VH-VL binders against RNA-binding protein 26 (RBM26). Designs and how they scored, part 19

Target 1, 75 residues: RNA-binding protein 26 (RBM26), of Homo sapiens (Human) (q5t8p6r532to606)
Amino acid sequence: TKLELRKVPPELNNISKLNEHFSRFGTLVNLQVAYNGDPEGALIQFATYEEAKKAISSTEAVLNNRFIKVYWHRE
Below, E stands for the ipSAE of ESMFold2; O stands for the ipSAE of OpenDDE; V2 stands for 0.75 times the mean of E and O plus 0.25 times the DockQ between their complexes.

## First folded at step 11 (VH-VL; framework fv_rosmantuzumab)

Design g05 (from f01 with heavy chain S54Y; at its last look DockQ between E and O 0.74; V2 from the best seeds 0.50)
Fold by OpenDDE, look of step 11:
Structure g05 (fold): chain C 75 residues (1-75), chain A 120 residues (1-120), chain B 111 residues (1-111)
Amino acid sequence: as target 1 above (75 residues)
Amino acid sequence: QVQLVQSGAEVKKPGASVKVSCKASGYTFTDYYIHWVRQAPGQGLEWIGEINPYGGSTKYNQKFKNRVTMTRDTSTSTAYMELSRLRSEDTAVYYCARDHWREPYGMDVWGQGTTLTVSS
Amino acid sequence: DIQMTQSPSSLSASVGDRVTITCKASQSIDYSGDSYMNWYQQKPGKAPKLLIYAASNLQSGVPSRFSGSGSGTDFTLTISPVQAEDFATYYCQQSYSLPWTFGAGTKLELK
């Protein structure tokens, strides 16, 4: 249910922007910016696996930035 | 096999419009951006614009000053580029090319090109 | 816009030679550890062919005699050893920001 973002521009790596983009895929239960000490990193947690899968499967660039990478978060 | 097949050569008068098609096959059409690039006779390559996988977003080189329109039809796996208010300087070979939506793989597949001649 | 200055505009070489083409961007095209630089080969009457992507990655199916290097603003394409089928025009291209821009090209001719 967790996705990890990388290469997020610092000016876009905030709760408001990320919530706006990812909330359309499902219910966000957790959202962390600058995740794991990476100022370009973020952690997005959805309520269900299906919601997270919808998000990571989307071909739309995150925040209209093709540089932003989306991965499944590994514990 | 993966390929992009473009429509045939065009001859137009100045002020007219042209619409070039680019049909994709052999891969998932909606996994790639489509770019358009042109090349005037004996010249280099010039980027015209891009259209995202679903066709909901286009980005154009401002040099064309709103003369270009890019569209795509998912049902036919075909991309289109329309250029209006044609000028003699628009004489060139026009290429479509694909670019993956996630990875920076460059434009790895190109159409064969469409020759446009604009003359009075 | 990012200008791509490619040099030389043309060069002559013999089969077996080592050839280097340079491309300089007007600003850094690096982002988060990656360089958004691509190299293409074009033969007369044909569409460009991708050789290198992300500065140093060899495109699938491209011979290992082609290699790319560089970061920031300075990049190079190397062909070694040059083969008969390598005589063509080569272009660098940045995909860091829109509009994408190309170098003016380098024509590699047989000496």
Scores: ipSAE 0.261, ipTM 0.859, lowest interface PAE 1.5, mean pLDDT 94
Fold by ESMFold2, look of step 11:
Structure g05 (fold): chain C 75 residues (1-75), chain A 120 residues (1-120), chain B 111 residues (1-111)
Amino acid sequence: as target 1 above (75 residues)
Amino acid sequence: QVQLVQSGAEVKKPGASVKVSCKASGYTFTDYYIHWVRQAPGQGLEWIGEINPYGGSTKYNQKFKNRVTMTRDTSTSTAYMELSRLRSEDTAVYYCARDHWREPYGMDVWGQGTTLTVSS
Amino acid sequence: DIQMTQSPSSLSASVGDRVTITCKASQSIDYSGDSYMNWYQQKPGKAPKLLIYAASNLQSGVPSRFSGSGSGTDFTLTISPVQAEDFATYYCQQSYSLPWTFGAGTKLELK
């Protein structure tokens, strides 16, 4: 259910921007910016696995930036 | 076999429009951006724009000043570029090319090119 | 827009030679450990063919006599040894920012 973002420019790494992009895929239950001390990192959690899978399967550029990467989060 | 096959040569008058097609085969069409690049006779390469076939989003080189429109049809795995208000300077070979969505590492497969001649 | 200055515009070589083509970007084209410089070969009447991506990675099916290097703003393509099928025009291209831009090309001719 959790996705990890990397390479997010710090000016785009905020709750409002990330919510704009990721709410299209489902209901967000957790959203953390600058995740684990990384100013370019973020954590996104959806209510369901299917919503998270839809988001990670999308080839759309995150926040119109092709360098931002989305991964499954490991606990 | 991975291929991009473009529509045939076009001859147009100034002021007309042209629509070039680019049919993809041998790969998952929505995993690759389609770029359009042109080359005037005896000259270098100029990027026109891109489309992401997954959602249809586009970005254009501003030099074309709202004269270009890119579309796609995912059911036929075909991308299109339309250039309007043609002028003699638009005479060129027009290429489509693919670029994997994961990383912008250049264009690994190109169409054969479509020659456009604009003359009165 | 990022300007790509490619040199020389042409050069002559014999089969067996080592040749080097340079490309300078008007600003850094690096992002997060990668350089977004690509090199293409084009023969008359044909579409360009990707040779090198991300500055130094050889595209599948391209002979190992082609190599790329550089980072930031300064990049090179090296062909060693030149073979008969290598006489063509070569273009550098940045994929760091839109619009994507190409160098003006380098024509490699048989001496």
Scores: ipSAE 0.574, ipTM 0.897, lowest interface PAE 1.5, mean pLDDT 93
ESMFold2 (binder alone), look of step 11: mean pLDDT 93; pTM 0.953

Design g06 (from f01 with heavy chain D31R; at its last look DockQ between E and O 0.89; V2 from the best seeds 0.00; counts 0 for: pae E 2.05 > 2)
Fold by OpenDDE, look of step 11:
Structure g06 (fold): chain C 75 residues (1-75), chain A 120 residues (1-120), chain B 111 residues (1-111)
Amino acid sequence: as target 1 above (75 residues)
Amino acid sequence: QVQLVQSGAEVKKPGASVKVSCKASGYTFTRYYIHWVRQAPGQGLEWIGEINPSGGSTKYNQKFKNRVTMTRDTSTSTAYMELSRLRSEDTAVYYCARDHWREPYGMDVWGQGTTLTVSS
Amino acid sequence: DIQMTQSPSSLSASVGDRVTITCKASQSIDYSGDSYMNWYQQKPGKAPKLLIYAASNLQSGVPSRFSGSGSGTDFTLTISPVQAEDFATYYCQQSYSLPWTFGAGTKLELK
């Protein structure tokens, strides 16, 4: 249910923008910016696996920025 | 085999419009951007624009912004580029090319090109 | 827009030679450790062919005699040793920002 973002531009790496983008795919239960000490990182947690899968499978660039990478989070 | 196959040569008069097609096969169409690039005779390459995998977003070179329209049909795996208000300077070979949606690492597959001749 | 200045516009070489083509971007095309520079080969009457992506990555199926290097604003394509089938026109291209832009091209001719 967790996705990890990388290479998020600092000006886009805020809760408001990320929430706006990812809330379209489902219910966010957690959102962290600057995840794991990476100023370009973020952690997005959805309520369900299906929602997370929908988000990571989306062909729309995150926040209209193709540099932003989306991965399944590994704990 | 992965390939893009474009429609045939076009001859148009100034002021007319042209619509070029680009049919994809051998890969998942909806996982790639389609770009259009043209090349005037004896000249270099010029980027016209892109359409995202879903077809819901297009980005055009401002040079063509008011004259170009890009679309795609998922059911037929075909992309289209329409250029209106043609002028002699639009004479060129027009290419479609794919770009993976995850990484903007260039265009790895190209169509064979469509020659457009605009003359009175 | 980012301008790509490619040099030289043309050069002559013999089979077996080492050739280098340069491309300079009007601004840095690096982002988060990657350089968004691509190189293409084009032969007469044919569509361009991707050779190098992200400055230094060899596209699948491309011979190892092609290599790319550079970062920031300065990039190079090297062919060594040049083979008979390598005589063609080469283009650099940035994918850092829209619109994507190409260098003017370098025509590699047989000496």
Scores: ipSAE 0.636, ipTM 0.917, lowest interface PAE 0.9, mean pLDDT 96
Fold by ESMFold2, look of step 11:
Structure g06 (fold): chain C 75 residues (1-75), chain A 120 residues (1-120), chain B 111 residues (1-111)
Amino acid sequence: as target 1 above (75 residues)
Amino acid sequence: QVQLVQSGAEVKKPGASVKVSCKASGYTFTRYYIHWVRQAPGQGLEWIGEINPSGGSTKYNQKFKNRVTMTRDTSTSTAYMELSRLRSEDTAVYYCARDHWREPYGMDVWGQGTTLTVSS
Amino acid sequence: DIQMTQSPSSLSASVGDRVTITCKASQSIDYSGDSYMNWYQQKPGKAPKLLIYAASNLQSGVPSRFSGSGSGTDFTLTISPVQAEDFATYYCQQSYSLPWTFGAGTKLELK
């Protein structure tokens, strides 16, 4: 249910911006900016696996930035 | 085999429009942006715009503002570029090319090109 | 728009030579450790062919005599040794910012 973002510009790595993009895929139950001490990283947790799968499968550029990467989070 | 096959050569008068097709095969069409690039005779390459075939979103070079429209048909894996209000300066070869949606690492597959001649 | 200044505009070489082509971007095209510089080869009447992506990565099926280097604003394409099939025009291109832009091209001719 958790997705990990990488390469997020620090100036865009905030709760408001990330919620704006990801809430359209489902209900967010957790959102952590600067995840694991990485100012370019974030963690996003959806209520269900299907919502997370919808988000990671989308080809829509995160925050209109093609450089931001979305991965399944492990652990 | 991954291919982009474009429609044939066009001859048009100034003020007309042209619509060029680009049929993709051998890969998942919706996982690659389609870009359009033109090359005037004896000149270099000029980027016209892009379309994300998954949702159909487009970005255009401002130089072509209001004259270019890019569309796609996911059921036939075909991208289209329409250029309107043609001028003699639009005489060029027009290419479609693909770029993976996740990685903007250049255009790895190109169509064969479509020659457009605009003359009175 | 990011301007790509490519030099030289043309050069002559013999088979076996080492050739270097340069490309300068009007601003940095780096993002998170990658340089978004790509190089293409184009022969007359043909579509461009991707040779190098992200400054230094060889595209699949491209011979190892082609190599790319550089970061920030300054980039080079090297062909060593030049082969008969390498006589063509070469373009640099940035994929960092829209609109994507190309250098003016470098024509490599048989001396």
Scores: ipSAE 0.468, ipTM 0.871, lowest interface PAE 2.0, mean pLDDT 92
ESMFold2 (binder alone), look of step 11: mean pLDDT 93; pTM 0.954

## First folded at step 12 (VH-VL; framework fv_rosmantuzumab)

Design h01 (from g02 with heavy chain F102Y; at its last look DockQ between E and O 0.80; V2 from the best seeds 0.53)
Fold by ESMFold2, look of step 12:
Structure h01 (fold): chain C 75 residues (1-75), chain A 120 residues (1-120), chain B 111 residues (1-111)
Amino acid sequence: as target 1 above (75 residues)
Amino acid sequence: QVQLVQSGAEVKKPGASVKVSCKASGYTFTDYYIHWVRQAPGQGLEWIGEINPSGGSTKYNQKFKNRVTMTRDTSTSTAYMELSRLRSEDTAVYYCARDHWYEPYGMDVWGQGTTLTVSS
Amino acid sequence: DIQMTQSPSSLSASVGDRVTITCKASQSIDYSGDSYMNWYQQKPGKAPKLLIYAASNLQSGVPSRFSGSGSGTDFTLTISPVQAEDFATYYCQQSYSLPWTFGAGTKLELK
């Protein structure tokens, strides 16, 4: 299932950094930086819903930054 | 009924250590950072550090030169702060307070405070 | 460390007055359009009580006579009209970066 990130500082919004953080929750099948034209946005897709649920349920700061937000992606 | 209840007053000699407890009730303990803040007599507020009870990660104010350790026990919903190598300047009221993990919008619930007196 | 300069250190007021307290951060405490400035009230022998978060949002259960404003480095807390229970010490606090820091406090006294 797909997760959407917001408020990612542009200098941290890259594939290497985001993969480093999110791969601990499961297998990533898609990762798009600067998602939908937003330099602070990203899209993360896990192989399974349970992996995505673990990631969005975590209370640990993304990239040690408490301001980065994780949402379920809605289409 | 959300509350943080701290352990009782302490009197210590210089060089000793103190461990203060902060028992949470009425909410999901792991959803809130626990911060520790102290206030010397007649003085303002000083942030000591924080712990995220979910994973136990901590951040400390450098002023305390590795004299502080924060821990938690999720099974009892209790946070702890230990301050070692006590000095007379550590005489203060020590507060625990919670801060929701989602946004750092300040500390909405505080413990009643624990008075520490350090004297020879 | 971000220094929080709070003024005045004390002031006297009567019930019914309008009171303004200021707080200046040594650098911006804004992130992505939000200001991470919080205000607390403390009465003698009691723990601080959160009044305002994110510069201007009223904490649940706090009377609407309290208001906060500002962004970047300059922030204000306004109490209007002052009530008998408002005589206390007020602290600003930034939650933008660690260590979290407080202003030195403003004591509001009955004239």
Scores: ipSAE 0.511, ipTM 0.878, lowest interface PAE 1.7, mean pLDDT 93
Fold by OpenDDE, look of step 12:
Structure h01 (fold): chain C 75 residues (1-75), chain A 120 residues (1-120), chain B 111 residues (1-111)
Amino acid sequence: as target 1 above (75 residues)
Amino acid sequence: QVQLVQSGAEVKKPGASVKVSCKASGYTFTDYYIHWVRQAPGQGLEWIGEINPSGGSTKYNQKFKNRVTMTRDTSTSTAYMELSRLRSEDTAVYYCARDHWYEPYGMDVWGQGTTLTVSS
Amino acid sequence: DIQMTQSPSSLSASVGDRVTITCKASQSIDYSGDSYMNWYQQKPGKAPKLLIYAASNLQSGVPSRFSGSGSGTDFTLTISPVQAEDFATYYCQQSYSLPWTFGAGTKLELK
């Protein structure tokens, strides 16, 4: 249910922007910016696997930035 | 097996419109952006615009001054580029090309090109 | 728009030679550790073919005699050793910002 973002511009790597973008895919239960010490990283957690899958499967650029990459978070 | 096949050559008069098609096969159509690039006779390459995988977003080179419209049909895996108010300077070979939505580095597969001739 | 200045516009070489083509961007095309520079090869009557992406990555199926280097604003495509099938026109292209832009091209001819 967790997705990890990479290459998020620092100015866009905030709770407001990320919440705005990912909320359309489902319920966010956790959102961390600057994840793991990376100012361009973020962690997004959805309530369900299906919601996370919808988000990572989306072909829409995150925050209208096609450079931002989305991965399944590995625990 | 992966390929883009474009519609045939077009001959148009100035002021007319043309709509070129680009049919994809051998891969997941909705995993790639479609770009359109043209090349005038003996000239270099010029980027026209792009359409995202869902078809909900397009970005055009402002040089075309709102004369271009890009669309795509998921059900037929076909992308379209329409250019209106044609002028002689639009005479060129028009290419469609794919670019992966996840790693948008370059255009790795191209159509064979569609020749457009605009003359009075 | 980002301008791509490609040089030389043409050059002659023999099979076995080492050739270098340069492309200079009007501004940096680096983003988060990557350089958004691509190189294409085009032969007469054919569509362009992707050779290098992200400045230095060889596209699948492309011979190792092709290589790309550079970052920021200055980039280079190297062909070594040149083979008979390599005589064509080469283009650099930035995918950093819209509109995507190409260099004017370099025609590699047989000496």
Scores: ipSAE 0.359, ipTM 0.871, lowest interface PAE 1.2, mean pLDDT 94
ESMFold2 (binder alone), look of step 12: mean pLDDT 93; pTM 0.953

Design h02 (from g02 with heavy chain S54Y; at its last look DockQ between E and O 0.91; V2 from the best seeds 0.52)
Fold by OpenDDE, look of step 12:
Structure h02 (fold): chain C 75 residues (1-75), chain A 120 residues (1-120), chain B 111 residues (1-111)
Amino acid sequence: as target 1 above (75 residues)
Amino acid sequence: QVQLVQSGAEVKKPGASVKVSCKASGYTFTDYYIHWVRQAPGQGLEWIGEINPYGGSTKYNQKFKNRVTMTRDTSTSTAYMELSRLRSEDTAVYYCARDHWFEPYGMDVWGQGTTLTVSS
Amino acid sequence: DIQMTQSPSSLSASVGDRVTITCKASQSIDYSGDSYMNWYQQKPGKAPKLLIYAASNLQSGVPSRFSGSGSGTDFTLTISPVQAEDFATYYCQQSYSLPWTFGAGTKLELK
């Protein structure tokens, strides 16, 4: 249910922007910016696997930035 | 096997509109952006715009934004570019090309081009 | 918009030669360690063909005699050794920001 973002511009790597974009895919239960000390990283957790899958399967650029990458979070 | 096939040559009068089609085959249509690029006779390449994989977002070169409309039909794997209020300067070969949604690493597959001639 | 200045506009060479084409961006096209520069080859009456992406990556199916280098604002395409089928027009293109922009092109001709 967790996704990691990489290469998020610092100015866009905030709770407000990320909530706005990812809430369309489901319910966010956790959101961390600057994940693992990476100012361009973020961790997003959805309520369900299906919601996370919808998000990572989307072909829309995150925050209209094609450089931002989305990965499944590895524990 | 992966290819983009464009509609045939067009001859138009100034002020008219043209709609070019680009049919994709051999790959997952919705995994790629479609770009449109034109080339005037003897000139270089000029980017017109892009449409995202599901057609929900378009970005146009401001040079054309008031005259160009890009669409795509997922069910037929076909992209369209319409250019209105044509002028002689629009005479060119128009190309569609794909670009993977995941990373903007250029346009790796191109259509064969559609020649547009605008003359009175 | 990012301007791409490509040089030279034309170049004559013989088969076996080493050829270098330069492209300069009006601003850096680097993002998070990558450079978003692409190179295309175009032959008369044909659509462009992608050769290099992300400054230095060879597109699948492209001969190893083609190589790309550079970062920031300065980039180069090298062909070595030049083969008979390489005489064509080459274009650089940035995919860093919209609108995507191309260099004016370099026509490689047989000497």
Scores: ipSAE 0.236, ipTM 0.848, lowest interface PAE 1.9, mean pLDDT 94
Fold by ESMFold2, look of step 12:
Structure h02 (fold): chain C 75 residues (1-75), chain A 120 residues (1-120), chain B 111 residues (1-111)
Amino acid sequence: as target 1 above (75 residues)
Amino acid sequence: QVQLVQSGAEVKKPGASVKVSCKASGYTFTDYYIHWVRQAPGQGLEWIGEINPYGGSTKYNQKFKNRVTMTRDTSTSTAYMELSRLRSEDTAVYYCARDHWFEPYGMDVWGQGTTLTVSS
Amino acid sequence: DIQMTQSPSSLSASVGDRVTITCKASQSIDYSGDSYMNWYQQKPGKAPKLLIYAASNLQSGVPSRFSGSGSGTDFTLTISPVQAEDFATYYCQQSYSLPWTFGAGTKLELK
């Protein structure tokens, strides 16, 4: 249910911006900015797999930035 | 077979409009941005704009602001570019080309081009 | 807008030669370790064909005699050895920021 963001510009890597984009796909139960010490990284967790799948399947540019990448999170 | 097939050549007078079509086949249309690029006779390449067929969002080169409109029809896998208030300097070959949504790694498939001639 | 300065504008070579074409961006086109430089080949009356993407990656079906290198602002396309079918015009293009921009082209001609 966890998605990992990479290449997020640090000035956009904040809870309000990421919540604005990702809450359209479902309920967010966890949102961590600067994930794992990476100022360009973030972790997004949805309540369900289907919500996470909707988010990662969207080809809409995250925060109007084509360089921000969304991946399934691996432990 | 992946391809982009464009509509045929056009001859227009100054002040008119043109609408060029670009029919995609052999791939998932909404997975690729469609870009429009033109080339005047004997000249280089000039980017006009892009459309993301997934949601229909567009970005235009400011040089063409207020003269260009890009649309798509996902039911026919077709992109369109309309250029208005034509001038003689708009005489060029107009290409559509695709670019995968995931990374902007250039345009891997191009249409055959549509020749536009604008003359009085 | 990012200007792409391509040199030389024209270049003569023989089959078997090593050819180098350069492209300089007016500002860095790198984002998080990737360079958004692409190279195209165009023959008369035909659409451009993508050769190299992200500075150094060969597009599918492009022979390994084509190679790309560089980062930041300075990029190079190398053809070695030049084959008869390689006489064409070559364009660099940045996909880092809108508007996407191309170099003015390098015409590779048979000596």
Scores: ipSAE 0.552, ipTM 0.888, lowest interface PAE 1.6, mean pLDDT 93
ESMFold2 (binder alone), look of step 12: mean pLDDT 93; pTM 0.953

Design h03 (from g02 with light chain L98Y; at its last look DockQ between E and O 0.89; V2 from the best seeds 0.74)
Fold by OpenDDE, look of step 12:
Structure h03 (fold): chain C 75 residues (1-75), chain A 120 residues (1-120), chain B 111 residues (1-111)
Amino acid sequence: as target 1 above (75 residues)
Amino acid sequence: QVQLVQSGAEVKKPGASVKVSCKASGYTFTDYYIHWVRQAPGQGLEWIGEINPSGGSTKYNQKFKNRVTMTRDTSTSTAYMELSRLRSEDTAVYYCARDHWFEPYGMDVWGQGTTLTVSS
Amino acid sequence: DIQMTQSPSSLSASVGDRVTITCKASQSIDYSGDSYMNWYQQKPGKAPKLLIYAASNLQSGVPSRFSGSGSGTDFTLTISPVQAEDFATYYCQQSYSYPWTFGAGTKLELK
């Protein structure tokens, strides 16, 4: 249920922007910016696997930025 | 196997509109952006715009001053580019090309091109 | 808009030669460690063919005699050794920002 973002511009790497974009895919239960000390990283957790899968499968550029990448978070 | 096949040559008068089609085959249509690039006779390449995989978002070169409309039909794996208010300067070969949704690493597959001639 | 300046505009070479084409962007096209520069080859009456992406990555199916290098604003395409089928026009292109822009092209001719 967790997705990890990479290459997020710092100015876009905030709770408000990320909530706005990812809430369309489901219920966010956790959101961390600057994840793991990376100012361009973020961790997003959805309520369900299906919601996370929907988000990561989306071909829509995150925050209209094609450089931002979405990955499954590995524990 | 992977290819983009464009519609045939067009001859138009100034002020008219043209709509070029680009049919994709051999790959997952919805995994790629479609770009349109043109080339005037004896000239270089000029980027016209792109349409994202879902067709819900487009970006156009402002040089065309709102004369361009890009669309795509998932059911037929076909992309379209319409250019309105044609002028002689629009005479060119128009190409469609794909670009993977995941990373903007250029256009790896191109259509064969559609020749547009605009003359009075 | 980002301007792409290619040099030279034309170049004559013989089979077996080493050829270098340069492209300068009006501003940096680097993002998070990557350079969004692409190179294309185009032959008369044909669509462009992608050779190099992200400055230095060889597109699948492209011969290893083609190579790309550079970062920031300065980039180069190298062909070595030049083969008979390589005489064509080459274009650089940035995919860093919209609108995407091409260089004016470099025509490689047989000497």
Scores: ipSAE 0.816, ipTM 0.948, lowest interface PAE 0.6, mean pLDDT 96
Fold by ESMFold2, look of step 12:
Structure h03 (fold): chain C 75 residues (1-75), chain A 120 residues (1-120), chain B 111 residues (1-111)
Amino acid sequence: as target 1 above (75 residues)
Amino acid sequence: QVQLVQSGAEVKKPGASVKVSCKASGYTFTDYYIHWVRQAPGQGLEWIGEINPSGGSTKYNQKFKNRVTMTRDTSTSTAYMELSRLRSEDTAVYYCARDHWFEPYGMDVWGQGTTLTVSS
Amino acid sequence: DIQMTQSPSSLSASVGDRVTITCKASQSIDYSGDSYMNWYQQKPGKAPKLLIYAASNLQSGVPSRFSGSGSGTDFTLTISPVQAEDFATYYCQQSYSYPWTFGAGTKLELK
């Protein structure tokens, strides 16, 4: 139920900004900025798979930035 | 297979409005932004704006922001551009074009163009 | 707004020639390792046709005699060898920042 963000500008890569966009899809239970040593990366976890699926399926630009990419996290 | 078909040529007087349609077929309409681009006679290309058909959000070139409105009807897979308070410099061919939502890698399919003539 | 300065404005060539068209952006159009430069071909009375996206990627169905290169602010489109169907006008375009903007065009003419 974890999503990985890539190409997040540092000024947007903070808990407040990411919560602003992603809370629209469901309940966030984990948010990690600068994930895995990547200052442009983040990890977002929703409470349920269906919430995560809605978020990754959205064609809405993340934080009004078409360059930010959302992927399923692989662990 | 993939096609954008635009409405026919328009002749208008200064001060009037025009609404151009762009009907999409052969693909999932809500997966692609629709852009509008114009070309005055003998001149280059000018971007007017875009609409994301999935939610209807728009971005307009500030040159046109107070005069342009872009809409869509997902039930008919049709995008619209309305330009108001027309003036002679609005005479141009108006194109719609699609751009996949995932990456802004340019406009891979274009409509045939709609010629607008604005003259008194 | 990002200005796209395209040169030359026109060019004469023979079939078989190598042609290079340049495009300079007024600021970098790179984002995280990608350059958001696209190239189009337009023939009279026709809509533009996408040739190259992301600076160097060939659009599906476009012949390999077309190639693109560059990053940051400086980009080139190369046609080698030029064929009879390549006489047209070529536009560069950035999709990095709103408003999207085009170069003024380069008309490739038969010598």
Scores: ipSAE 0.559, ipTM 0.894, lowest interface PAE 1.5, mean pLDDT 93
ESMFold2 (binder alone), look of step 12: mean pLDDT 94; pTM 0.958

